# Designs tried in a protein design chat: VHH binders against q9p7d3. Part 6

Target 1, 295 residues: q9p7d3
Amino acid sequence: MSVITQAQEIPTVAANPDFNYEGDPIIIQLCDRDTVFELSRDQLLGLPESILMCLFPRGLLLDYEIQECQLTQRPLIFQTADFDPSLLQYILNYFQMAENRTANDEIALSPPPPSFPGKCGIILLKEDIEFFILPPISPTTNIAIEVSPNDLLKLKQRVAQRLLQQKKIFDCLHLENSTSEGSAEKNLVRMLCYSGFHEDDEWKRRIQEPHRACITSVTLTNLDFSADQGPVSDPEYFPVYHKLLLFWQKPARKCWWDSSTSITYNGIEFATWVRRVWTLELAVLGANTYETAAV

## First folded at step 1 (VHH)

Design n04 (framework vhh_7n9e_1)
Fold by ESMFold2-Fast, scan of step 1:
Structure n04 (fold): chain B 295 residues (1-295), chain A 122 residues (1-122)
Amino acid sequence: as target 1 above (295 residues)
Amino acid sequence: DVQLVESGGGLVQAGGSLRLSCAASGFTFDDYAMYWGRQAPGKGREWVSGISGSGGSTAYASSVKGRFTISRDNAKNTLYLQMNNLKPEDTALYYCAKDLYSWPEFTGYDVWGQGTQVTVSS
């Protein structure tokens, strides 16, 4: 008989033997806000990478932080970068609802692809807008018209209101101005519609940052594994969801400038310069089991 | 005209390795996703792997994941499939295919090559 001595346990952990670092919730506090979020390890690590990067721009070494909490005997609370609490709550609720829907016989979700048995796909589309107001140039003096700080604040409010009135997700792509069906914009819309979005879908959450000319918008949908649109009866057709998994397993980002928005203030037309960033991410949600086998 | 020519197949023992190549011409190679498919004796065509135009994203059928690696060299207009730990069940004609439309459009295959035979013996 041989005796094996385990020497990997930290003595200070024995002072709090009831604390379960694998099952106890992780507490997240958003910057200097009063709001806190209680997440499981799986919920935290299951968040889209684009959201994790916003919350932890310096990275998150979860196992390291747990070990430090065990050594210092402090509660497991992580302070994040600044993030809007209502957006995070919407994201967390959506993931929870999607998990509940896979257990609900009345809400039929398409079977997951064979590479992700028992799991669901969620697509997150995030838009970050930063806008700038361009003063018009006087034709007489050839110098930009000066705007007072008070008028500039009012202009910023009006521009933000105008941008927020653009409710539909795809309005910003100006599809009506394209004559080519094979345009990159139309192909992007078609791909997203095949995956579960609809052409008339609206942003689910849209928040203006009050101290900066910025708007953040988020929408999510369940990946539609049943959306298999291809050539008529082509037996060699490759399902759309396999292609989405191929190309959107990682966050994909598109950035462009839009100068089509203008605002009139005191009889003067001000052009805007809008920087728009779209982040598209596919998240494979949890380890869900179907009571009725789908694949 | 689009042309795809596969090569690199052959006879190999179970547990062995092969590297397949697909030489592409007649289109802007880096604008299109590329795929490998196979057809085993007496079976229909089966999707094996895919790679985006930039090479930044890949996907694999569950039966080959961890054993096969897809890659591309856009400067040479060539697609590759590195096949490791081959099994008798991998015996098939292997074809490369081009996507119907350039990225980001995903609609299926529009052209397949003649194929290269892979035979894995026990």
Scores: ipSAE 0.000, ipTM 0.185, lowest interface PAE 16.0, mean pLDDT 69

Design n05 (framework vhh_7n9e_1)
Fold by ESMFold2-Fast, scan of step 1:
Structure n05 (fold): chain B 295 residues (1-295), chain A 123 residues (1-123)
Amino acid sequence: as target 1 above (295 residues)
Amino acid sequence: DVQLVESGGGLVQAGGSLRLSCAASGFTFSSYAMYWGRQAPGKGREWVSGISGSGGSTAYASSVKGRFTISRDNAKNTLYLQMNNLKPEDTALYYCAAPYEGLWYDSSDYDSWGQGTQVTVSS
């Protein structure tokens, strides 16, 4: 619960409104939803770039949008692409909590070089799933078996529930099938584990989009390169830390297909293809990129 | 009703090339991902390749990666599969398919696999 992140009713535009375009909060309306969020300019611009790209797929030119509102005597209400309100609330609450902890010196980000004196690093890992159900093909006719619309809806519900029950973040990388300790997947997991994740961690939020074969999952962690995560003087620790800062300075994406799963419904086996898109981003509260440079 | 019509198959020598086409109708082609699948004699069906609605993202089965290229022309409602350096093991009936993604509202619109186009690769 936080006042600053509380969803609000859409304000009624008064006749001849007297808007303060320099100081009034920005109101974010998620697509056609009645849910709105009131954000300061700093809160809006402080959102992870990957989230801003989801909210404003055509880009956000904040000064231009404010100028257009001022010229048209319109309130500062910005309509976004469709986004889950509870997911946005989770992200906003996480950043607010991290900001509060940093202000109270409850979180320390000043290890020996490199350092973030008085700053907090937050890592966002987001997964977008699109899943596809393929009916079996008859071996005699080479034509797909017919599936009724009602059965397809039930199949989609079962696939979605199966995917939602796969709680662990790293299971989808199939690390057990990798024969090399130096694989790209294992190196990614090691880097994320040095950053505050654990190999058996679960998604913090996992949401199925209503009426769509889509699932969005998010987890956030505080970047902690203290002695508890390994010795700061370790050359392997520092290169991993520097690599994370350099490679994830902008959102990094990895996309792959998982076609290894099947689901049985009414005695018929259906192949399930899952398109997974991972987005990794490092956000640093109040810091610029110069503060992450090695000494 | 969604209809998919494949063409371009035939008999080729090992090391040869073929370009398959899939003409799509009955839906907003550019809004949906499309796939190629195949079924060889004595084998079950296998996924070959996929492409996003915009064409910006593609994926391939490991057996064809580096040899096959999937593409689409949204103005012509046509999906393509360029097959290079063909091997006898690529012999199969090839089908295009519209997946059931995003059809939670209207699953009746995508009951469509094509009849397929036969590809035979001789040694």
Scores: ipSAE 0.000, ipTM 0.099, lowest interface PAE 22.2, mean pLDDT 71

Design n06 (framework vhh_7n9e_1)
Fold by ESMFold2-Fast, scan of step 1:
Structure n06 (fold): chain B 295 residues (1-295), chain A 124 residues (1-124)
Amino acid sequence: as target 1 above (295 residues)
Amino acid sequence: DVQLVESGGGLVQAGGSLRLSCAASGFTFSSYAMYWGRQAPGKGREWVSGISGSGGSTAYASSVKGRFTISRDNAKNTLYLQMNNLKPEDTALYYCAKEFDYSGWYLPEEMDYWGQGTQVTVSS
C-alpha cells in the first residue's frame, strides 16, 4: 500500500477497542514539530535501514508498539527523533513512485534478474557535512586572529554557500586533482554509475542548517540491472548489483576530511575543515524475505 | 591475497545429503561474516545462507530453511554447508562469499570475493 499525506497539525484519529488498528494508518510525528506523516505499515517497514535508524535511534519493534497502542487504547501515533520534513517527504515520494511504475514519467525500472524476481531495488546515497572555520594565524604575532560572533555567523553562511555550489554528487571527490591517490574514489564513482547514477548527477534534496554548520544531502536512484558494465574478461569479476543484493540490508558508510575549501573575508583568508559522511544503502521492495535464526 | 576455494559438490539422488566446504585465506577469517550463494543453469545467483564472524548468528533462505545448516571453523579458516534432504531444485553451482567491509565501499576490486564454485547436481 502507498498512500502518503503530510499535515501541519497532528490529526485526531478515533480508536476502538475491537480490531480498529488493522485499518488505521500509522502516524509519525517528527520530534516536537507540528508536521506528521501518515504511512502504511509496509511504507514504514520498507524505509531504508539508515533512515529508520535516524527516525528511531533506540530501535522500533513495530508489532509490539502497535500491540501496546491497542492494549492501552491509544491511536497509532509514534514520536520520532528530529528529522527534516522535506527530506522525509522526498524519500517517501520516491518509494511511492518506484512502486507505481505507470506514474513515473522520468524513471524506467529495469527488470530484475531471476535471483531477484518481482522486486525493485533503490539505491540511497546520503551525505552529512559538518564544517569548521579555522582562525587564521597572524604572520607577525603568531597568534590566532579573533573573530566576533557576528563575523563567525557570516563566515559560516559563506562556507555553507561555497559548499552548496558543489551541486554535482561527485564534485566533493576532487577526481581531477588526486587521481593516483583517489583510486578508491574512482572505484566508488564507477560502482555508483554501474548501479544507476551518472557522473554529472546533482543532489536531489539538500538541507542547509548554517547556524549549526551542517548540510544534509540525499539522492535516490532505481537500481539498474541492465547497466552492469564490469570487465567480462576478468574471471574474478562479480557484478556489482549481485553484491548489493546479497548485502542489501546493510548500509555502507565512508567518512573523510576535506580541507580544500578556503574563503576570503575582509581581506583575510580563512581555512575550513569539512567532515563528510556518506551512507550508501540498497532498499528492496518486494515479497519474500530471508529468515534469520536467533542464537 | 584473498582466496576462497569451494569443494564437496557432486551428483546425488533426491533425498540425499552433501557437505560443502570453503577454504579461506588471505584475511582474518573470524572478523568477517561468510555466505553461501548458488546459481542454477540459465538462472541468476541467489543467496542461500549466512553466518556471523563468531558463528553466533545464522540466516537461511526460506527455500532451504530446515534442510541446510551453515557452520564455520575459525581455527581452520573453513566455512561449511551441510545439505540434507536434497531436491532436484537444489541443482546449482554453489559459491561461498566473504562479507565486504562496511568502512569501505561496495567495490569489485577491494574486499568482497567469491570463489570459483562447486557443482551440485541432484537427480530425480
Scores: ipSAE 0.000, ipTM 0.155, lowest interface PAE 12.0, mean pLDDT 71

Design n07 (framework vhh_7n9e_1)
Fold by ESMFold2-Fast, scan of step 1:
Order: C-alpha cells, then structure tokens, then sequence
Structure n07 (fold): chain B 295 residues (1-295), chain A 124 residues (1-124)
C-alpha cells in the first residue's frame, strides 16, 4: 500500500465507524466550474490532508453532510473550493494507481534515507495565508485613522488581489533581498528544486476568502537514488534527499509573520500583517508508479 | 554544528562480529536522527540503518536486517552499529550521518552531516 503523511488532523473530515458508505458514491463539484468528480468514501478519505484542505478550506464533516442529504432528500454532492480539474484528476489517478500496485513490504516508523528503490513520491507544498490590515496612525492626531466598513471591504479585496498575483512558489521568501547565497531561504529553495520543483514554478491552486488564502503546488519526485546520476555520488544532493525523506514520517511545517507588504488606498498606505504557514508533505507511492505514468 | 568520527572497523572473518561507534561532538546530538551508510569499492553509498532522535524507532536495509543492530546513547553522544554474521559482501567503508529531525532546525543547519568513515573488511 501507498504511504501518506498527514501534517494535521482535519477535525471536520471525520467518518462515523457505524456507517457503511460502500455503494454510495460521493460527488464533488468544483466551485465556479461545471466539473464534478465521483469518488468512493475510501478515495476521498485517502487524499493527503493538504489536498483536503484545498478542496474544503472550511472543513468537511462527512457524517453530517450525509445525514443532511438524507434528511433533506438532497443528492450526495459536496461543493468544493475552486481547483484545477486536470490537476485533481492527475492526483486521483496517481493515488488510484498506487492502491492497485503491490503493497510495500516494510512499514517504516521512521523513513530510511537515502532512497526508496522503485518508489515514487508526490510532494505537496501548501501555504496558508491569514492577513490583517492595519489603519495607519494620523500624523496630526496621533491616533489610528478611522476606516468605514465599506472602505475596509475594498482594502480586503485589494489585499486578496495582491495575493492572487503572487504566481511563483518562492516569491514569498524574498530571495532577491537575501544578502547571502548560503542563506536558509536559498538552501530551502535548492532542496525543493532538487526534489522536482523549478525556481520559476507557479502555484497550481489558489483559494481565497476575505481574510485568508491557501495556495498549493504539487510535484512528482523519484525516490530511487540509483536511477539518478547526481544524488548518490554528489554529497550536496545526498543531504537534500535525506531531508525530503524525513518529511514522509512527519510533514514539515514552518510558521512565521510577514509584515513586508503594504497597500495604498485613496492615497493612504495601509500595513498588512500576514501569518504564513508552509506545509511540506511527502506521500510515498507503490513501486515505480511515476515511471509507468511518465512512459 | 555536529562533527562525527567513526571507529571500530577492521578485518574480520566471515561469520564474525564487529561493533562500530560514531562519536558526535556538539551540543545537539539528541535532536538528530542518526544513520549508518556504507560504500563498497566501485559502488555508490548504500543506506544501512537509521534510528530516531529518541531511539524509539529503528529501520534496516533488507540486506542487513536480522544481522545488524543500531543503537544510541544520548548521554555519551554516541551512535553504535552491532554487526553480526558478517559476509564478504559487507566489506565497505562505513559512515555515520546526522540529520535534523523533524526539520525544525533547517534554518540553522540546512545540510546533513556525515563522518569520514571506518573501513570494514570481511574475508572468506
């Protein structure tokens, strides 16, 4: 079987063990699209936490939704946040292929570096963004400028638009402002680039609400060092792959506050405080599913 | 930073035993997951065994499972590999390696550490 790491439990995605959902498909309808996906309960619950958070940013109570559908005589259709249909289909196919392959012979409690021969992984990078807008202090009265609710809504819309314009995965690290090639941020980027991301890669999905957003990117990585010419013989690549494999046992998470962004509205500059949470998750698939998909 | 020094290698007959040690210098040894790797002449590095920072979990390569035992003493900042029933195929330079676990110190220590190695030669 495939091995999936979970960064956190999604308390709203809970299954009642007393229910038998076999034979009742769950229909997922993507927001702002006519596209629907028909999934089994097992397929839905088997998705990585990061994907579930992207599809259901407000959470999903499976038992509650099923009960409501039965009580209201509503079809078993769950509305999701906006998501790329091709990307979701790709992810679903990949996990389905893994389930149909030979099970892993070893259940590891800790990941064995430096490689998993014949194994492929899906790396999911997610950034959860919560933002707060601060009215500036008036230079004449030395008190915070009063903002009407209507103007505050317009400010939130402007912040949201700026978030949606952040196309590249590594833009938030402000690498251009780093004074050292050996900085922690540049080393993180190198690690992710050795693992299948490109420096110019763009976020694949963006989900926006008035004061928060979630942006997500996915890449495939080959966990078989012997297939690559560089990682086994190059000491610099060896540490990178080791760190990547540690994420399989426990997803990496980094939380910080970013106050570098400001927006101008009606000639007044408003500071933005952004809480950023990066989650890096590695799902290890069955033997060589990546090469089969690539051929 | 962590510096690693391996010892305990040598020449041994097939079916014999050796115990390798890896001494770590630095004040964060108990924060790292630790590993043993090896490199035979003409081959790349091969992972042999791993142990979590607390010592609560271990893992082994299929080729050594049941013959080798990894352990650690956090009070002495030392990692061990007990090698039993050695085979000629086990002949290699053995390295210990330290990795940041779970990843929480990536910003302080972005690269893995490993030592210079200790030679193990198993004769038939």
Amino acid sequence: as target 1 above (295 residues)
Amino acid sequence: DVQLVESGGGLVQAGGSLRLSCAASGSTFSSYAMYWGRQAPGKGREWVSGITSSGGSTAYASSVKGRFTISRDNAKNTLYLQMNNLKPEDTALYYCAAEIYPWDSLYDQPYDYWGQGTQVTVSS
Scores: ipSAE 0.000, ipTM 0.120, lowest interface PAE 17.1, mean pLDDT 62

Design n08 (framework vhh_7n9e_1)
Fold by ESMFold2-Fast, scan of step 1:
Structure n08 (fold): chain B 295 residues (1-295), chain A 124 residues (1-124)
Amino acid sequence: as target 1 above (295 residues)
Amino acid sequence: DVQLVESGGGLVQAGGSLRLSCAASGFTFSSYEMYWGRQAPGKGREWVSGISGSGGSTAYASSVKGRFTISRDNAKNTLYLQMNNLKPEDTALYYCAKYTDWLGSPEYLSFDYWGQGTQVTVSS
């Protein structure tokens, strides 16, 4: 597969434009930032769907009212929505490492999925946090205490910092409060750990909006096929990736409310309500997605 | 509730032509980039073509460039794929998709096609 973009208007000077830009790098420019990224087509198209939707909310092909791709320009340059450069770099590095592992592994430690020979699996786990700061109610007037906009901004920053102190992925599930081995929380941890995560894993990247009560966290790991003991043809046994997909029902959302966090500011205790939403994405990558040569 | 209904497939001889249609409902059609993808027997999903919301920009996979033409009629909420000079290698189930199901992602994607697709079979 290769993406070839056609311009709406072709300059009269370009009598014979080259419409086949296979093998040329793609340049991504992040909104109003000076940061640019050089990617192959395989790297761009191999990114998780959630990341692609964040970068290109209106799609990769641009209309005349949105930056038009210049077909005669080499390399192709795409303008994106605003995105954290360090987070994008982290994601690109992780996928590059996974592709290099797939290409350079002489002995397969895990069999590839039946429908995707020669590929490695990746799990991306994303957490979206939205938090609400509740002003305390005065016991004497029964009216909410007023907070200035400047103080509210400082409160939001302090709450975000407090929430970021929970570094481990599974800390938010309060596993210590689950007494049954078959609890929903323990089953979720078990499935994710069976698939490639470890119980003590930490979030790899977090971003917080300074002016918004939102935090986004991501972590990535290799999908572990070696734990799947069942035969592929046995209907009672599925590869780990298939079991994980059934468990999550893509796109599946796991949601929790947490009111355990409070912040003291200028001698006053402010309660918070935190909503966490988990989203799981699976990708299976091969180094030669665009190559027609069979091994 | 988004609905996409593909039609126009069938059996055709090599060198022949077919026109596929996709009737869209449940969203503002003109605001979304639309795609055609295909799944051949024994192969992964392959992106075929894309068109911007206005219809002003189009893109094609190298295997179909010059033979296929994507177009849309925003007044009728309909997407089209004109397929000329068909080859046996074009035999596949053809799907249309809205941007949220972008086929340019890895071959193993975590989304479903909204339609059942339309089968195209090219005899040699």
Scores: ipSAE 0.000, ipTM 0.140, lowest interface PAE 19.4, mean pLDDT 65

Design n09 (framework vhh_7n9e_1)
Fold by ESMFold2-Fast, scan of step 1:
Structure n09 (fold): chain B 295 residues (1-295), chain A 124 residues (1-124)
Amino acid sequence: as target 1 above (295 residues)
Amino acid sequence: DVQLVESGGGLVQAGGSLRLSCAASGFTFSSYAMYWGRQAPGKGREWVSGISGSGGSTAYASSVKGRFTISRDNAKNTLYLQMNNLKPEDTALYYCAKDQYLFSDWGPSEYDYWGQGTQVTVSS
């Protein structure tokens, strides 16, 4: 894909609506941190899709996992990608605050940051990277050179490490400098910079798996604008938040194949094909009672 | 850079014992559930045991329950499998694995394991 498209995102967590589990709490254990969160099934499923994608980039079939843990006597502990504990705590408190408004504010919650007035959006930038390593074909047998599964794992790890050295969150948009100054990609980068990212920002969260990697960056943005009257103090901010709302239901996505890498292992050159998917998502916190479900 | 290095395998007589170790590096060890799996020659991969990040919860396959004990030392970043009353059927390459998600069955390919494994051979 040469252009960023707005595409429907697949949910990272799936639930069976007929499944009713009232058992032990689910423990979410953040990668590379000693931080844990204890959640009910409903609290976990109530998280914004952008956050669920960040926490479970491979996806999670929650009811299946709960049943499997019970059948196999495994603990109800779900490992996540690395995530900002303060941001996750804020999000959990925010949803609990929304629930408690119907219960007359029975629970004291952490206040939102001072820079979170009115509507708040969570912007998730994510790059999913999937590795395919192709052994060369032997000229004597016309069969691919056999590589043990453990050696292929090591090769995939080397490719992942090389790709994870690409640190900047907009590299995939800048390096495809094939269009004019007014390109959609350059305009998107500028919009995101007005929303809380910097053009030179580095990926904040990294996950390396044997066959894939996921890198993410999240920010909070202010969606507060008076619909009745009152231009924003800076006119350039007004178009930004309207554009951000377009991504509320339709994430922007760019997919391409990266074949630029080869790996030499035990004197043999292996071709590497990498599927790379860059995604932009917006999740809106605290929708107003007057806000329509479709934009 | 995540590394898992298994050790402690070897040749043992039926009824004997072995203790396997897995030295972990490159991640916050206490934050991850850890697993032991095995693959016997000519057979599919079998999940053996699992332990939570804190060590407070453990689980075992029915074939090893009561004979094997999983444990961890988070201060040393090391996972252990104590194997007692070994049977010829326990002969396999044993792998330790870091649990990223409980989503995939314990049937992931060797490409999903972080360790190279340690061979256990039980003679009758």
Scores: ipSAE 0.000, ipTM 0.093, lowest interface PAE 22.6, mean pLDDT 66

Design n10 (framework vhh_7n9e_1)
Fold by ESMFold2-Fast, scan of step 1:
Structure n10 (fold): chain B 295 residues (1-295), chain A 124 residues (1-124)
Amino acid sequence: as target 1 above (295 residues)
Amino acid sequence: DVQLVESGGGLVQAGGSLRLSCAASGFTFSSYAMYWGRQAPGKGREWVSGISYSGGSTAYASSVKGRFTISRDNAKNTLYLQMNNLKPEDTALYYCARSEYPLDFWETGYFDYWGQGTQVTVSS
């Protein structure tokens, strides 16, 4: 017994989802605030996990979303969480430049570590800054003075402005006042500099936008896994690879608190605390494919 | 001394376009978010658009979104507003304004200094 059935065929996509069955590339449009970024699936997946978590805090099942949009004929447009478009552009440009560099490099004679065979790495060092305004306790009621959420935001923005008036990003660690070369502050700054910061970096040289009183900074640097493969800008970088791994071994996060500042509101002094959190992530590149790994 | 000087206003037919400019001086223009506001005859001030210090972020009032484009040239210390598909309801005095704090940007336009404005009149 056989019956004739008519089925609707759904178009199939090639094994690489960046291309349909006919070889056309899949273009993803990311709406970040009022800026639209066009990128491929591989470019999006090649972004460090920390950045993807910032862009999609509720998660993104990319292959599922692409498939659903194609089947429902919806545009491939995804809205990101609030993120600085200039920072996103910097990250995308850096990874594109690194891909071009890797494709043009000759294979080094010294092999890379087995965990990253034939690949180079990009270290992403992310800095999150959080501002805390501490209202003083009233001597009469023994209760903290209340400040509205809007006024707290404005106060945090004033603290951020004051921080930006400091010439260098590490001025708050008071390194000039320390006479010890083995201090915790100096070791932290040294390891951050090995990861892509420079001691003389200024706030204005970093991609940041203190909207909503938060400053997020990112630095990207090349990590070569072979003595014969050096980053063009820093051929001595490879010798510090083991130091970075030891320093950033679990948790892959370092924190510093700055309590040296205060701000005046309606004639009352409020103590301020600035929390700086640095996280390191290693993204591994090779030929035309990315692998992202948290460190 | 902060100075903001607007130009580019005039008479235009409905559906037409105008480009407004704001020349800034007396402060580090590249360090401040900038805004456009307007005031129609017999009405209060209305926020129109804002742009971050870098130009990387922009915001628009719902009444102008999709028709107006804010931009800036930090090398020339100049703010722009490209106004397309103008409507009679867009008739107003347009003024530029500076954010209250350096590198600070709020979607709804918080500012401390503003210019005298340039008149835009859209005929029906």
Scores: ipSAE 0.000, ipTM 0.096, lowest interface PAE 21.0, mean pLDDT 67

Design n11 (framework vhh_7n9e_1)
Fold by ESMFold2-Fast, scan of step 1:
Structure n11 (fold): chain B 295 residues (1-295), chain A 124 residues (1-124)
Amino acid sequence: as target 1 above (295 residues)
Amino acid sequence: DVQLVESGGGLVQAGGSLRLSCAASGFTFSSYAMYWGRQAPGKGREWVSGISGSGGSTAYASSVKGRFTISRDNAKNTLYLQMNNLKPEDTALYYCAARPYWSQYLRTSDYDYWGQGTQVTVSS
């Protein structure tokens, strides 16, 4: 009774050429609408929480919506916030390569810790920068020097450019100013380097918001569970995975202020206060897990 | 270093056919989406066609859909464009480009892995 004609066009999807998992397809459409990605349910749900929050800042009932989509035999299309397509592709390729290694065993990641038998891990480091420009107090008027909106914009752009010149991950920790081997900064760098980062590694992607004085940076590495050598009785040589498990038991978010930066504009020196937030996430991969640990 | 070398262009009569090739080197070809673009004399570059790294997805500009076929041989690191039923409006310098992700649309500002191009001239 009655004929229903439906003609609905599905956007062309971005394919991961090395993806060998077969599951229900999910289409991710970026805000520019001409770039789309096709993911499996497992691939989407296995992404780091920080990445999911960047893609879907308003949140989604992903598990429920994906289950409903699977039951209706129709592709689910998620529209995202603005996100760099090359960065998303890099993240997807990285996670897929880690999954392929776990599945194939011949190119397996470093041996998993006893708490994650048969699994592999990825560690994600995310940095959020918010900076503030402080005008000096005039010695003649005893009030803060007023800056025009146009000059303030130029000032913000200059600060952003200076911060972006710090290409290496650990530049912001100013390790040369620490005289102690047991300093918090040196211990953080040591832990991350034992986990798979190199001290000269650069941020994979830095996205700046020139009008808002904000910068977001991300980088990823495979967890190196085998990078643990030395005497068993020495606490400094405690297995890296045990140190990570202790660290990940609590939220691994670090926030600090950097006031060491100043810029000169039209002969006037402006102090800059930089708020940095580092978020560390451990994503444990492998069959029978859809969980991403945010710490 | 990434290198792309286009070939196969030439002079052909309207209604004829040509097959263009793009030889790629300096990167893992199968992991990159590949695209064809063209530039006619006195005009800006326009997108023609695209293919995903695996070859599973393809896209075409409306002006060439049904006449042109894009393909790739990942074992030979080569991209192809089979052009049938050529029209005088198809006269242009044809370029190939590589991107690390697949998108059905190539914006001319998105990537700079353009070769020197191969000239296609269609006579009336």
Scores: ipSAE 0.000, ipTM 0.122, lowest interface PAE 18.1, mean pLDDT 68

Design n12 (framework vhh_7n9e_1)
Fold by ESMFold2-Fast, scan of step 1:
Structure n12 (fold): chain B 295 residues (1-295), chain A 124 residues (1-124)
Amino acid sequence: as target 1 above (295 residues)
Amino acid sequence: DVQLVESGGGLVQAGGSLRLSCAASGFTFSSYAMYWGRQAPGKGREWVSGISGSGGSTAYASSVKGRFTISRDNAKNTLYLQMNNLKPEDTALYYCAKSYQWLPTYGTSYFDYWGQGTQVTVSS
């Protein structure tokens, strides 16, 4: 079964469609935790958006960087975000094999469908943040105070910076509150941790639309599972993926408003309303390479 | 920094018992499933046993089932392996490991950290 996913609006790795490449394929080196991976430009661009967001959370102007390296006589080495090199090797090998099958006149492989059991997967948690700045209202005129366009831009930059300070992925859920909403969010955290997330995982944030004040965030962990067997003596943990899918279908847990943030600028306090949308995305990379414990 | 320190190994005669301990630090112990693996001389690593974060679920390799008991003390951040009726084929370097979640697994490539190990030698 597929997980509900929000469509990506802006590509993480931007390529120049007008740039002409002549001669031999351009070979790129990706540096990940001191491990270097070689792949072509086209192979990099062929990776799923979900993978590219994890490797380049701040985005990558690929053809611009290639041109800069060539003009300055630097090697084509691009630094990835912190990512497991063994998992990256598996991903690159998987998509290279898919390309080879397509070249052999086989039906082109779509990104692997979300499916269980017996598969290795990557699960992503996305947070889409949209914020609105509310000027205080004058008690004498009942009209919002005026803010110049330049001051509004500075306010938006300050709010974006404040939101980027929320480093841990679960900080926005205010888990210290023991309300019914807090309890529901604690259940969400528990379910995501069972899926491979850690409570100390940090967002890899990107500011995409400064004029519209939108921030996109993502985090990633590898996930390997056997869904049909589960723990031999504890059925409570089996099957975790099915419980996650059922939990994620509950209404009103994926989108909410947060009004707890305020910003002070030139001695005036501005309230901020933040709309938060959480989305799960699952990519299945292939068959399990391990065996489940015997009965 | 994540650290796993194994202890309790030694030389024992066939039919004897040993209790291994693994002291964990640098992470929230109760949030992780814990595992014991072993490597015999000249062989690859073999999964031995696993226990869920709460301790409510356990799993064992068929070669040790009924002889070994895995347990944990979350207040002390310590994992244990009680080994009874030891056989010469149990001779190996024993490692503890933490993993993403509690699903029984035979593969060692998905464990995110391994300790240094403690040697167990069983004589005939």
Scores: ipSAE 0.000, ipTM 0.105, lowest interface PAE 18.5, mean pLDDT 68

